# VHH binders against Protein farnesyltransferase/geranylgeranyltransferase type-1 subunit alpha (RAM2), part 19

Target 1, 316 residues: Protein farnesyltransferase/geranylgeranyltransferase type-1 subunit alpha (RAM2), of Saccharomyces cerevisiae (p29703)
Amino acid sequence: MEEYDYSDVKPLPIETDLQDELCRIMYTEDYKRLMGLARALISLNELSPRALQLTAEIIDVAPAFYTIWNYRFNIVRHMMSESEDTVLYLNKELDWLDEVTLNNPKNYQIWSYRQSLLKLHPSPSFKRELPILKLMIDDDSKNYHVWSYRKWCCLFFSDFQHELAYASDLIETDIYNNSAWTHRMFYWVNAKDVISKVELADELQFIMDKIQLVPQNISPWTYLRGFQELFHDRLQWDSKVVDFATTFIGDVLSLPIGSPEDLPEIESSYALEFLAYHWGADPCTRDNAVKAYSLLAIKYDPIRKNLWHHKINNLN

## First folded at step 5 (VHH)

Design s03 (framework vhh_7pa5_2)
Fold by ESMFold2-Fast, scan of step 5:
Structure s03 (fold): chain B 316 residues (1-316), chain A 123 residues (1-123)
Amino acid sequence: as target 1 above (316 residues)
Amino acid sequence: QVQLVESGGGMVQPGGSLRLSCAASGFIFSIYAMSWVRRAPGKGPEWVSTISGSGGSTSYADSVKGRFTISRDNAKNTLYLQMNSLKPEDTALYYCARDLTPYYDSSGEFDYWGQGTQVTVSS
């Protein structure tokens, strides 16, 4: 490791006024030294190799410190402009960032900084991003920041060619992975200006197959509602979807609303909620919606009974 | 700074064995699939073998399958190629390469290469 000389710089002290022993912030001497040096170099607007190294040391101990990321970005922009090989310089910075990212996968500033580096890069590559994205999702398949960054990359590079298959693979690995279902929806909203009827029919079949495997899984039901809202006008499949959903609730809609002990079990409370939402949109089926929400309140989802009563009251 | 440094090349007789090593530094080695690529005199580069970041998956060119074994030690940031039953046609410069090929794409895409190490198989 390289050591830089700071003898020409006086550290600026940390100004905190904490007298509460229960909430006192404890600083190590090294941390205080690093922060003092950073404040001094920032105040001087110094954009130097020693300042770059100092930001790396601070990020290692305080990666959520927004100011240091902004300072590092300014240093990188300056040093990049002085470099004989901008591509090599920025690739080296991305390689450093890979290490920081693995140590701090839930840090917003890291992913934001990564976007900023790709925007600076004269020839950025989505291919370079894929290995770390895969590793991070394999480690934590529900990491919001990693998923958001992957979506940003798809938009930034205008490249969606692998995203449907990727979402399918993750749903196959974990059918409950709502992040994968959300990413699949992102594909349909953003990937194509023109979508064929065959693609839409294949997607509906995919959804129904996944619901059939685990009917009490909320994710594909939420996805189905969103997909239907986007595309039902193109394929006119409302009756097919309603008939499918009805297979999961038995005959509960034909039974009188009585004691919860007298009502049968159903395969999916989410199917009943889906049907209630669908019927609630049409005045001709309002009575069906009221009955479905009432059944949810009484037996199939009583913990949220106040929500179901609110939905009934808001039906027009 | 990213560096890939190959070693272990040399001269060997047909039927002999060599073990190539590639010491990686300046990036998180375990994230990336790694490949061996060779270039014989008068020929273009030929992909030899790939190993996934975790080491759980390996693939080989038909010309070397059953004779070569790719492996990695992520704790030591080192990639290996064990070459057995060497043939004169294995004579080439062998390169260690960081592999950016997506897991759903079979095309080779490499962003960093080592300097290469010479393997010569002759009597």
Scores: ipSAE 0.005, ipTM 0.409, lowest interface PAE 10.3, mean pLDDT 85

Design s04 (framework vhh_7pa5_2)
Fold by ESMFold2-Fast, scan of step 5:
Structure s04 (fold): chain B 316 residues (1-316), chain A 123 residues (1-123)
Amino acid sequence: as target 1 above (316 residues)
Amino acid sequence: QVQLVESGGGMVQPGGSLRLSCAASGFIFSIYAMSWVRRAPGKGPEWVSTISGSGGSTSYADSVKGRFTISRDNAKNTLYLQMNSLKPEDTALYYCARDLTPYYDSGSEFDYWGQGTQVTVSS
């Protein structure tokens, strides 16, 4: 780290009121001085190397301070315009940001700043983003900000080529990872307008295989319903999927509705919900839908009984 | 400050050995693949070897396969190239480079290069 001289700058004092006094123990003299120097340099609109270093010092202790990120962005824009190699300058800024991001993975300003840097970059590279994204997901596979940023990159670069395989890899690592299933859906929604017969067959087989491994996992059932809705306005073309789902509920639809203790166990309450939704779309099978939702209400998912009653009422 | 500093070059007789080192700083070394690239007098740059961020995967140019070994120490932010059975044809300036080429892509992409270290093999 370089040490800069600030003898020509008078720090601007921090505001003092009742709330600031109540929280005063949270401040150090060093923090007050850094903030005072930052306020002074911002008021002067100074876009210098010492100002850039000061913003880094402040971000290290107060990364949620929006004003400092905006100030740093203005400094970076100015300094890059004077650089002999703009690409190298911005790549170095991204390398600095990688370190900051690892220390603050759930800070919105950091990911927003990263997007701004890529928009500013004359030759941005999705490939350059992959190592940090992989590291962050390996550390916390459900980090909302990391997944959101990856989706933003796919849209920004118009590149979805590897996302299906990536989602598959994370689902293989943790079948319950709803973020990975959601990302797989993001691929189909944004990368495909039409699905080929081979892609359809492969995807249905992937889903059914994952359901078979853990029938009481909600994620692949929610995904299956969404996938069918996205690519087909009629469920008749997938009778095999309906037949498959039926294997997880036994004969509960043929039994009279009795007390909960008289009803058998089933392999998946989500299979029953999936079938109820399917049957509810066709007037000819509406009675099956009513019975399925009733069974969910009384035995297989009683905690959500009000939801199931609502679904029955909406079948008219 | 991003820096890649190579060392370990020198003069050696044919059949000899040298170990090159590259000290990296200013980025998260452990997440990036790293490569060695050489440039012989009067020739263009030739890729020599790549190692994945974790060190679990390595690849080599056919001309050095079986003779050179790439390795890394992520705790020390250092990349190595062990060169055995050196030939006069291995005479070149050797560069340490940060490798952005994805493991599934056919293209190569490097964004940071060291200044290079000279290796001379002669009798």
Scores: ipSAE 0.302, ipTM 0.685, lowest interface PAE 3.7, mean pLDDT 86

Design s08 (from h4 with T102P Y104F S109T; framework vhh_7pa5_2)
Fold by ESMFold2-Fast, scan of step 5:
Structure s08 (fold): chain B 316 residues (1-316), chain A 124 residues (1-124)
Amino acid sequence: as target 1 above (316 residues)
Amino acid sequence: QVQLVESGGGMVQPGGSLRLSCAASGFIFSIYAMSWVRRAPGKGPEWVSTISGSGGSTSYADSVKGRFTISRDNAKNTLYLQMNSLKPEDTALYYCARDLTPYFDSSGTEFDYWGQGTQVTVSS
């Protein structure tokens, strides 16, 4: 783009109630000038090409300044309405935003602004969003903002068709990736109003297979519990799940509670926690839950002993 | 200013070769799959080839497989199509396009930016 003239604009200086002693922040002359110009143009509500360029310069230096994002959005709304091709205008804005996003992957304002642009767009495309989402997750597979934005896109576009496969691919890449397991749960909660028994059985087998690969991985156990709770009215395999979980704790529940040294090792403390939670939901199995939580406190997860005692106290 | 500018077209004899280039600007070139699409006189557009953003995956239409090679130079923001063993049936206007296909497979079908095209004529 071209350089703009600001000679007709008087910058508004940074004014603060605190004077000398406590203010130990110094700004560069260039930063002071940019902020002064921005304050002046915002106060005038100027929605012009030079104002748009100024917001880009400020975002490059201070991307967390939420006021500048609101100002840019107002400018973009105005300028797109004057454009001969609104779709092209907003697509170019998204292309500009892609570069800003790659440089600031954990900035909330950027993802919020992106949502606002898609809501403004006459024909937004989920496919347009996927390349940057994939790149960002490939770079940092646990980036909360990227995952949250992908979920928002799925809901905004009512499109979940690739999400289960995508979650499976990331779990295959890193079985400990809790974000991928969380996204898989998001699919089951939101993607379908009606889920067949075959789909539920296939999903249970997927969970069990992943637990079998790494029994001491918290993510699939947390996911299994959530999956059971989500489909409790349709569950017809509680005993199968309980039997499966029991395979990871040996015969520890049939042994008397003694010294930690007398208790055997188990394949998964999370299996024991899962069973304790299951038994704790039914007064008829309260004693089993108490024993399981006690074993966790004594030997299998003593770091969280206060949590286990709290769980016992809250049993019905 | 998003731009896709094709070059390298021209006239060539059957069996000859041409290398098409597409210079991209105004977006992050390396994160998008890119495609070549052609339109012959009196026919609709035909997808020719796609390359992933990283260049690690490529796919080709059956009509050009084994003869054409798609490649990219992300440092130069440039897409290429090396066309060998050209046939009269390859005569068309060739377009560079930004490909929105989310999961790379053997056929790209959704594009949001197109170049002006470059003419390829195969004749004796």
Scores: ipSAE 0.181, ipTM 0.625, lowest interface PAE 5.2, mean pLDDT 86

Design s11 (from h4 with T102G; framework vhh_7pa5_2)
Fold by ESMFold2-Fast, scan of step 5:
Structure s11 (fold): chain B 316 residues (1-316), chain A 124 residues (1-124)
Amino acid sequence: as target 1 above (316 residues)
Amino acid sequence: QVQLVESGGGMVQPGGSLRLSCAASGFIFSIYAMSWVRRAPGKGPEWVSTISGSGGSTSYADSVKGRFTISRDNAKNTLYLQMNSLKPEDTALYYCARDLTGYYDSSGSEFDYWGQGTQVTVSS
């Protein structure tokens, strides 16, 4: 960074009685000076190169200071309008932001600022965003802010062409990664007006294959239910899916109910919950739903006993 | 702040070798694919080679395959092109470029930053 002169600016100090206050945090003289200069330049509405550098210095030490991001955006908008090459100016700003983002991956203001820059950009590129998004997900595959920003980019650019493959790769890396399953659902909700029979069949096979690998993983069962609800006209209670789910609960529905010790183990309590939900939608299978929820309350998920009793009471 | 600076060009006779370098600054070099693109006198730009951000994958134009090798040193923010068995047809300005398509397709077709270029002249 360049060194600028601020001799013409009087820093605006924090007006506190630090002499008499116990437990007050004492800041370094450098930090006090930077904050004082920022307050002064903001009050003057100065939109200058030295003000831009000052915002970068403050962001380096206090990236959660919302006011400084708003001030920087106003400076960038102004300086961009005076630039001979607006595209290059904003690309350089995004490259500066990449460094800041990498150092502060869970800062909301950084991602919000990034969206504002793309909206301001005359020719923004989703491809330009992908390397930093990949790096950050590789570092923390469940970072909500990174996933939310990627979804925003898909909608902003109307580009979903690589999202299924990306979600598949992350699920293969960690089958328990609920963020990847959620992103896969985001694709089906937003990327297509209609789903072909081949796509539908391939997706069901993908889900069933992942469930078969780890039957006691909540994520693909939640995803399966959501996928059926999304495409209810074409998927509603497909007998193949119901039969598949039934393979994970053995013969528990045909056995007499005894104490928890008398009931067998099952491969998936989530399969039993899925089937209970299915049977609960039809009055003709209400008794099966009641038994399934009762078994969840008694043995397979007793921690949520009150939820299962509530579900029984609300059956049609 | 963002810069791509090529060096290592010069004049060589047919069959000779040159090593081009590109010093990058002002962005996170290691996460972006990088390409070499050349422009011969009176012709449009021709893509030469691409390397992924990690250096794990490379691709080459058919005209240079087996003769040129692309590499990178992410610790030094530097891209390289080793050119062997040079031909008169390789005479061109060689540019390094940040390659946005290299994330999906190694052929290189969308670039947002270019260097100034370094001249390579192959003549007998």
Scores: ipSAE 0.528, ipTM 0.806, lowest interface PAE 2.1, mean pLDDT 87

Design s14 (from h4 with Y104F; framework vhh_7pa5_2)
Fold by ESMFold2-Fast, scan of step 5:
Structure s14 (fold): chain B 316 residues (1-316), chain A 124 residues (1-124)
Amino acid sequence: as target 1 above (316 residues)
Amino acid sequence: QVQLVESGGGMVQPGGSLRLSCAASGFIFSIYAMSWVRRAPGKGPEWVSTISGSGGSTSYADSVKGRFTISRDNAKNTLYLQMNSLKPEDTALYYCARDLTTYFDSSGSEFDYWGQGTQVTVSS
């Protein structure tokens, strides 16, 4: 790193009371000095190369300190305006931020700062964002901050071109990855103003194929219900979906409700829950819904029996 | 500061071989696709080859397919181009470029950083 001179700056003492001092007993003298210098430069509103370097040093040890990110943004905005090549300057800042981000994958301030940089950039590129997003999701496929930022990018750039295929790839890698299923739903909600019946039919087939592979996986069942609700006025395939779901519960609905030991195993408790919800929406099939929820409470999901009783009580 | 520094160029006779290297610094090398692009004097740039960040996917221009091999060593932050069965038409300045491609579909490559290039001359 570059070495800068701070001899003309008097560090400001940290604002602490006795309780704060006891809590800060583990702070190094170097950290206290860096924070003192930062407070002094902030109070002077100094937007200089040495101030930029100081913010990087502080972020390296205290990346959750939100004030330092705001100060760095102000410095970057100023220095960018003085730069001969604004695009190159901001691209270098993004390259620096990539390294910081990989070292701090669950830090909210980093993703917020990244959004601010893209808004400041004269020609931002979604393609430039994708490598680190892919790496971060490959490392932790359920990282909420990374998924949230990717959705923000899709909306900011109005670009959903790769999202359906990407979600499919992650589902192929891990069929239980609920974040990938959630992102797939984000695509259907946001990506197109007009969706063809062929596209909807193909998506329904994708869902059913994934359920068939692992019937006791909650994610595609939750997704199926959401997809049906989102496109209820266009699908007209309720009977096909119900018939499909019924293949996973055997003949349990035709059997008397007995002891748990007398009831057969089924391929999917989530299929039974899906059917109960479907039947519960129609007064003509209320009895089927009651029986399905009762079976969930007694045998197929007894851990949530209070939820199933609540569902029965709320049926119209 | 992002830097891409090419080396390994030189003069060879037709049918000969050369191995180009590109040393990268200032960014996380392993997450970006990397490309080789060449430019003959008085001609526009011609894309030669691309390799994904992991090295799992590669693509080549029809003019070099079967003769050139792109590879990378992410531990050394280095990109390579092994050039075999060289032809006079391969004479050009060869550039290392950071490629923003994440999905290797029909969309074109987009480059944001370039090296200074290394000269390859194929003549008898």
Scores: ipSAE 0.555, ipTM 0.818, lowest interface PAE 1.9, mean pLDDT 89

Design s22 (framework vhh_7pa5_2)
Fold by ESMFold2-Fast, scan of step 5:
Structure s22 (fold): chain B 316 residues (1-316), chain A 123 residues (1-123)
Amino acid sequence: as target 1 above (316 residues)
Amino acid sequence: QVQLVESGGGMVQPGGSLRLSCAASGFIFSIYAMSWVRRAPGKGPEWVSTISGSGGSTSYADSVKGRFTISRDNAKNTLYLQMNSLKPEDTALYYCARDLTTYYDSSGEFDYWGQGTQVTVSS
């Protein structure tokens, strides 16, 4: 590349330690050496203890380098086959991975590698996975990778027995935690073929209680709509749900649409959106849907006015 | 890499006391429940006590309840068992073990064991 001359430019004064600069230079050169060694060993397809150690050193400084994870997996698979105790070998690898994961909680390759280790394991345990999952969720209760991995474990082990209690516990800790609400929906989609009348009534009451506590919380409204769509054959609870939702919008549908300042406040704009969606599914209630979306556009959610107009135009 | 090393065993007279220690390395000690399990001569393993990862919850076998106290120091990666009012029946090899117990499921599954430390209670 073309080298630029900066001799006429004085950088703004910066405070730096000479030791920090020397360490940075030495680190860059050491990193280049490690990467060169890795490329050489990969080209030779060397599956040895020294190669395993080298992959750990590289992962410590470049955990997003996908090629190194694939190489480490090949080494582990080979060394596992030569081990006297395969279970112990893979459990030690998982313990090493736990420490790497704590330093890099949002790294995709780490969770993907963990899945690969469990698939390789002759006797994998969901209970063994729970301590690291709890630690990571306690640190960041909305970490996508941790939630995704927990869902994968539930499917891999075909074990959902504690997931409702877990979701309830996290919702009680933070009612706005959309990840916990999403996980609760994951349970109903995957763990249940048929919902009993008691389960349906209990779940609906749980949702309504949480909405009543914080009516302007989007998460339980999104969840309620999803739950309704999943169990749409239950017409009797549709009426109960609609009646409940209408308690949060006052008499706004009976009032003329004037200036925004002439309209009252409502307890939940999400209740109005939920009702608009419900009414929009039936030609007999189309006018109610149009009015509800118009009210959202004019006063209750004007930031998304273009979305509300689009929904009106697409009504059947 | 992963190690559990017990110490503190020995010989004591009935009514005496001993404090066992278990030094852990090679895993994140603070996130795992830890247990003490003993094996008396000619008998199978008997679970003695468990402590949660945070140290906030403990449980004990009926045979040792009120006499033994389990504790941990997460800063030192060390598990302890304080044994008071020792009886001849407490004579056993004592192991520390990593316990897969969770707040939603009692596991009884141990994936790592120490080498054990001998406790002999005799007159």
Scores: ipSAE 0.393, ipTM 0.747, lowest interface PAE 3.0, mean pLDDT 86

Design s23 (framework vhh_7pa5_2)
Fold by ESMFold2-Fast, scan of step 5:
Order: sequence, then structure tokens, then C-alpha cells
Structure s23 (fold): chain B 316 residues (1-316), chain A 123 residues (1-123)
Amino acid sequence: as target 1 above (316 residues)
Amino acid sequence: QVQLVESGGGMVQPGGSLRLSCAASGFIFSIYAMSWVRRAPGKGPEWVSTISGSGGSTSYADSVKGRFTISRDNAKNTLYLQMNSLKPEDTALYYCARDLTTYYDSGSEFDYWGQGTQVTVSS
């Protein structure tokens, strides 16, 4: 950017205790000067090109400083209204923000500011958002802020058409990525009322295929339970799903509860937990639920034995 | 500021070759698909070729497939179009454009354009 003249502005002193503690910067004379100038321009409510550049310089060193983002937004709103091409102006602002975002992926203010820019934009585009979202997820596939922003975009644009395929791609890349499974559930929550029987069957097959690949992965088991609960009017714990889950626990329910060393290994402790939850909902199968939770407590998940005992007690 | 600057155009005989370049600045070049679009005299714009942000996928109009090659150098923020076996009907202004197309979308949508570079193929 260009160097601007500030000779007509007197910097205002900045208190150290008001500075953002999340910033790992050394306080220098340059930093104090920039912050002093910012305080002065903010107090004057100056909405100028030099003020815009100053906010960019401060954001580069103190991106969690809430006040500067609010000030920049006011400047952008003003300058946008004076621009001959509002769309181009805001698109350039979003391109500037992309670089800032890449350098500060877990900064809440950046994602909040991006939402504000899209609300301000006369012709916002979800397609324009996708490249930076993909880059950020490729770098950190579990970044909460990126996932939350993508969900916000889906709702803001009322566009979910690519989200199932996107979640599938990320699950294919890392089957343990719970954020991808959570996003897939977000899709189904928003598509709940328009789903066909074929789509429902295809989704169950997708889940079962992923469980078969890695039976001791908690994410698809948690997802399967959630999917059954979401579509309770159509799925009601289908016998096919129960039969499938049973294939991962062997004959453990027919064996007496003895020494942990005498019990066989099973393919999935999460299958046993899934079945225990299902059986616990029906008085006719409560004994199966008690046995399953007991087996989890003594052998298949003993580190959480207090949780399993609590589950058993709550069946009464 | 955001800029796309084309170069490498000129006059060439039929059957000849040219290499076009597009220097990009002011945005994260590597995350956006980029396209070449041409406009022949008296005709509307014709999409020529697209390359993904990583360079991992490319696509071409049927009229140029096998003759043109799109490539990019993300370290230099530069897009290229190698044009071989040029024909008189390839005569046009060639624009580079930032392409908002994603793997799951259909159709190209452009938000930034260069000024264009002239390619003239004549005997």
C-alpha cells in the first residue's frame, strides 16, 4: 500500500492493559504510533483512504483488536457508497480479507467481518467464498471457524446443493474427521423435508460402508444414531441397521459375564454402545442393554466405566 | 490492486505457435481457477480453456483441444496458454479471467478480466 501523511493528526496515548492479549507482538515505537493515530482518527470519525490503510496496518499486527474491525467496517461502508463500482469495491475488500484470513485462521473477528461484507454486498456470491474455504479446510480440516462460516454461507445463500458431495470428499480424505461428519448431518437437517426414499437408502449404505472400513471409528456410529433420530418417522431403528451393528460384536451377548480375559475381542465397542442405546429404549430388551453396558464397563471401554454404570442406573 | 495483465500476442503464419502469459496481482492466485476467453472480430466471447487453482485439472473447448495447452506457475502468479498449430479462425483478442467455477459447479463465471492481447493468424 501507499504511505500516507498524518502530520495534521496528533496521536492519542494507548493504555497497555487495553491491548489485545491474544497478539504475540512486541510493543515498539511504531506500534504505539499506529495505535495512537488510530485512536485519534476514530475519535474524529474520519472515514478516509488513509484511515482505511491505517486499519490494515493495525490488523496486520493486532488482528484480534475488535475496535479496529468495527472502524474499518464503517470506513468501507462510507467509501463503498462513494464508489462508482460498488461490486468491484467490495470484491477487492474480500480479496484483501482472504490474505488476512489465511494468516489468522482462528480469529473470530475476521469471519464476523466477512459475514458483514457479504450482507453489505449488492450481489454476493457463494462461489466466490468457496476457494478460501477450501484452502483453509485443506490446511486444517477441523477448524471450527471455517466450518461455522461455511454453514452460515449455506443458510445465507439458501444453497446446500454441493454440501453432501463436499462432506463425502473430506470423509474420503480422512474418515476420522468428525467435522466432516458433523457437516454432513447439517446437510440432512436442512434437507429433512424433501428427501426421497432412494436418498435415505443411499445414505444408510454410505454410513454402513464407512463403518465397515473402520469399525472402531466413533464418528460414523455417532452419525448413524443421529441419522436414525432425525428420520425417526421413516427409519425407526430399521432391523437391517440393528442386524448390521450386531455383526461387529460376535456372540458376546450369549456368553456369561466373567473375567475380562475370558471375553472375546469384538470388532467395535461403538457397535456395542449403539446396540445398548437401542435396546435401552424398550422394556422387552432392557436386559440386553444392561448386559451390553456391563460388558463396556468391564472389558470394551473400562476407562468410562462410571458412564456405563450411570447408563444402567438410568434404565430404571 | 487487483490486476490481470496479458502479453505474448502478435502476428503469426498458419501452423505457427504463440505463448500467451497473464500476470496476476492483488489476490491469492493459487486458490482460484483461471481461464482464457477469446473474442473474434464481430463475434461474442468464446471460452477457450480453464485450469484449476492447483493446476491439477484442465479443460478445453473442442475447437482448440489437442492444439492449445493451459498451464500456471503459482510461485510467479502467472497463467499461460501455449498455442500450437494456429489457424486463421484462432484470430481474436485473448483475455485471461479469474474463474469462480468449482469442481461441483457447471459453467464458468468470471469476476476479473484482463485487457486482452491480440492474436492474428494470417498467411
Scores: ipSAE 0.539, ipTM 0.805, lowest interface PAE 1.9, mean pLDDT 88

Design s24 (from h4 with D105G S106D; framework vhh_7pa5_2)
Fold by ESMFold2-Fast, scan of step 5:
Structure s24 (fold): chain B 316 residues (1-316), chain A 124 residues (1-124)
Amino acid sequence: as target 1 above (316 residues)
Amino acid sequence: QVQLVESGGGMVQPGGSLRLSCAASGFIFSIYAMSWVRRAPGKGPEWVSTISGSGGSTSYADSVKGRFTISRDNAKNTLYLQMNSLKPEDTALYYCARDLTTYYGDSGSEFDYWGQGTQVTVSS
């Protein structure tokens, strides 16, 4: 590998001098030199191999510097147009980016830049994205940026074929992983033009089985509500789901509202919230919704009592 | 810079053994499946073997099952192919290739990087 020469370029000095000893490393002599060279090359609009190398050095120490990512993207667009093999050039750029991403998994600019590279790529491959996505999810299964990028890939490639199985695998690994449940919902919203009766029945059984395993887990209840809202918009509300939810609250709705000490325990406060939400949509069942929210406020979820009072006040 | 460099080829008599190596650089080696693909003179490329990124899964062409073993050392970014009971039919240029398949049972293998190849000649 050759070392690049910058002797023909005068670094443009940064405005801020070394001010904060806690951030001293960010303002070392090397950092000031790199930033000065970058400012000079940007001002000249130089799109060269040495400029590309310089952007990599700066990204290594300051990956959140927005301007440098835009500059690198302009250099890459130019360099690829001069390349004998644009596919190979962009694949090598993605491999460089994999290393940067591994070191900075929660950096927005990295994932945004990756999207820009795939849009620029003449023959992008979703299969090529999967290894880094797996590595990042294995490291942190709830990383918002990784999940967001996977969703973007599904939409960009119009490929959802393996996403239900993927979501199922991560839910089996950790039933509390709300990111996996959210991704499963993303599939139903985006993957199908129509949903078959068999798919609806299988999905409902999957949800109910997971709720049965851990009734006080918020994630599958939130998911069930969302799935029922999708289902209700297209078809009638499923009475089987309502009946299932009532099995987790005992006979609490038929008991008089009293002091917390007089009310029984229930298997799931989320089931009660789910039912309250359902009944609150219909003026004919408003009284059931009011009672359910009141019970949540006084016994089953008193920490959020102000939320429950707010929901009652917003009922028609 | 991305590179795949094969070595370990040579001449060997039928029934002999050779161990091929592929040194990888310029990408995160451990997350990609890797394959060996061979090309005999006057013939098209023939897939030989694949190993998953973790090394937990391997697959082989019927022609080499029981005789060849694929392995990897992710700490050294190196792919290996142990070839035993070599036959004249195994004579070919052997290539190391990066395989984009993340799960076996997908719709086949897709390769995006290839090495220069290393020659294996089996003759008495």
Scores: ipSAE 0.570, ipTM 0.819, lowest interface PAE 1.6, mean pLDDT 87

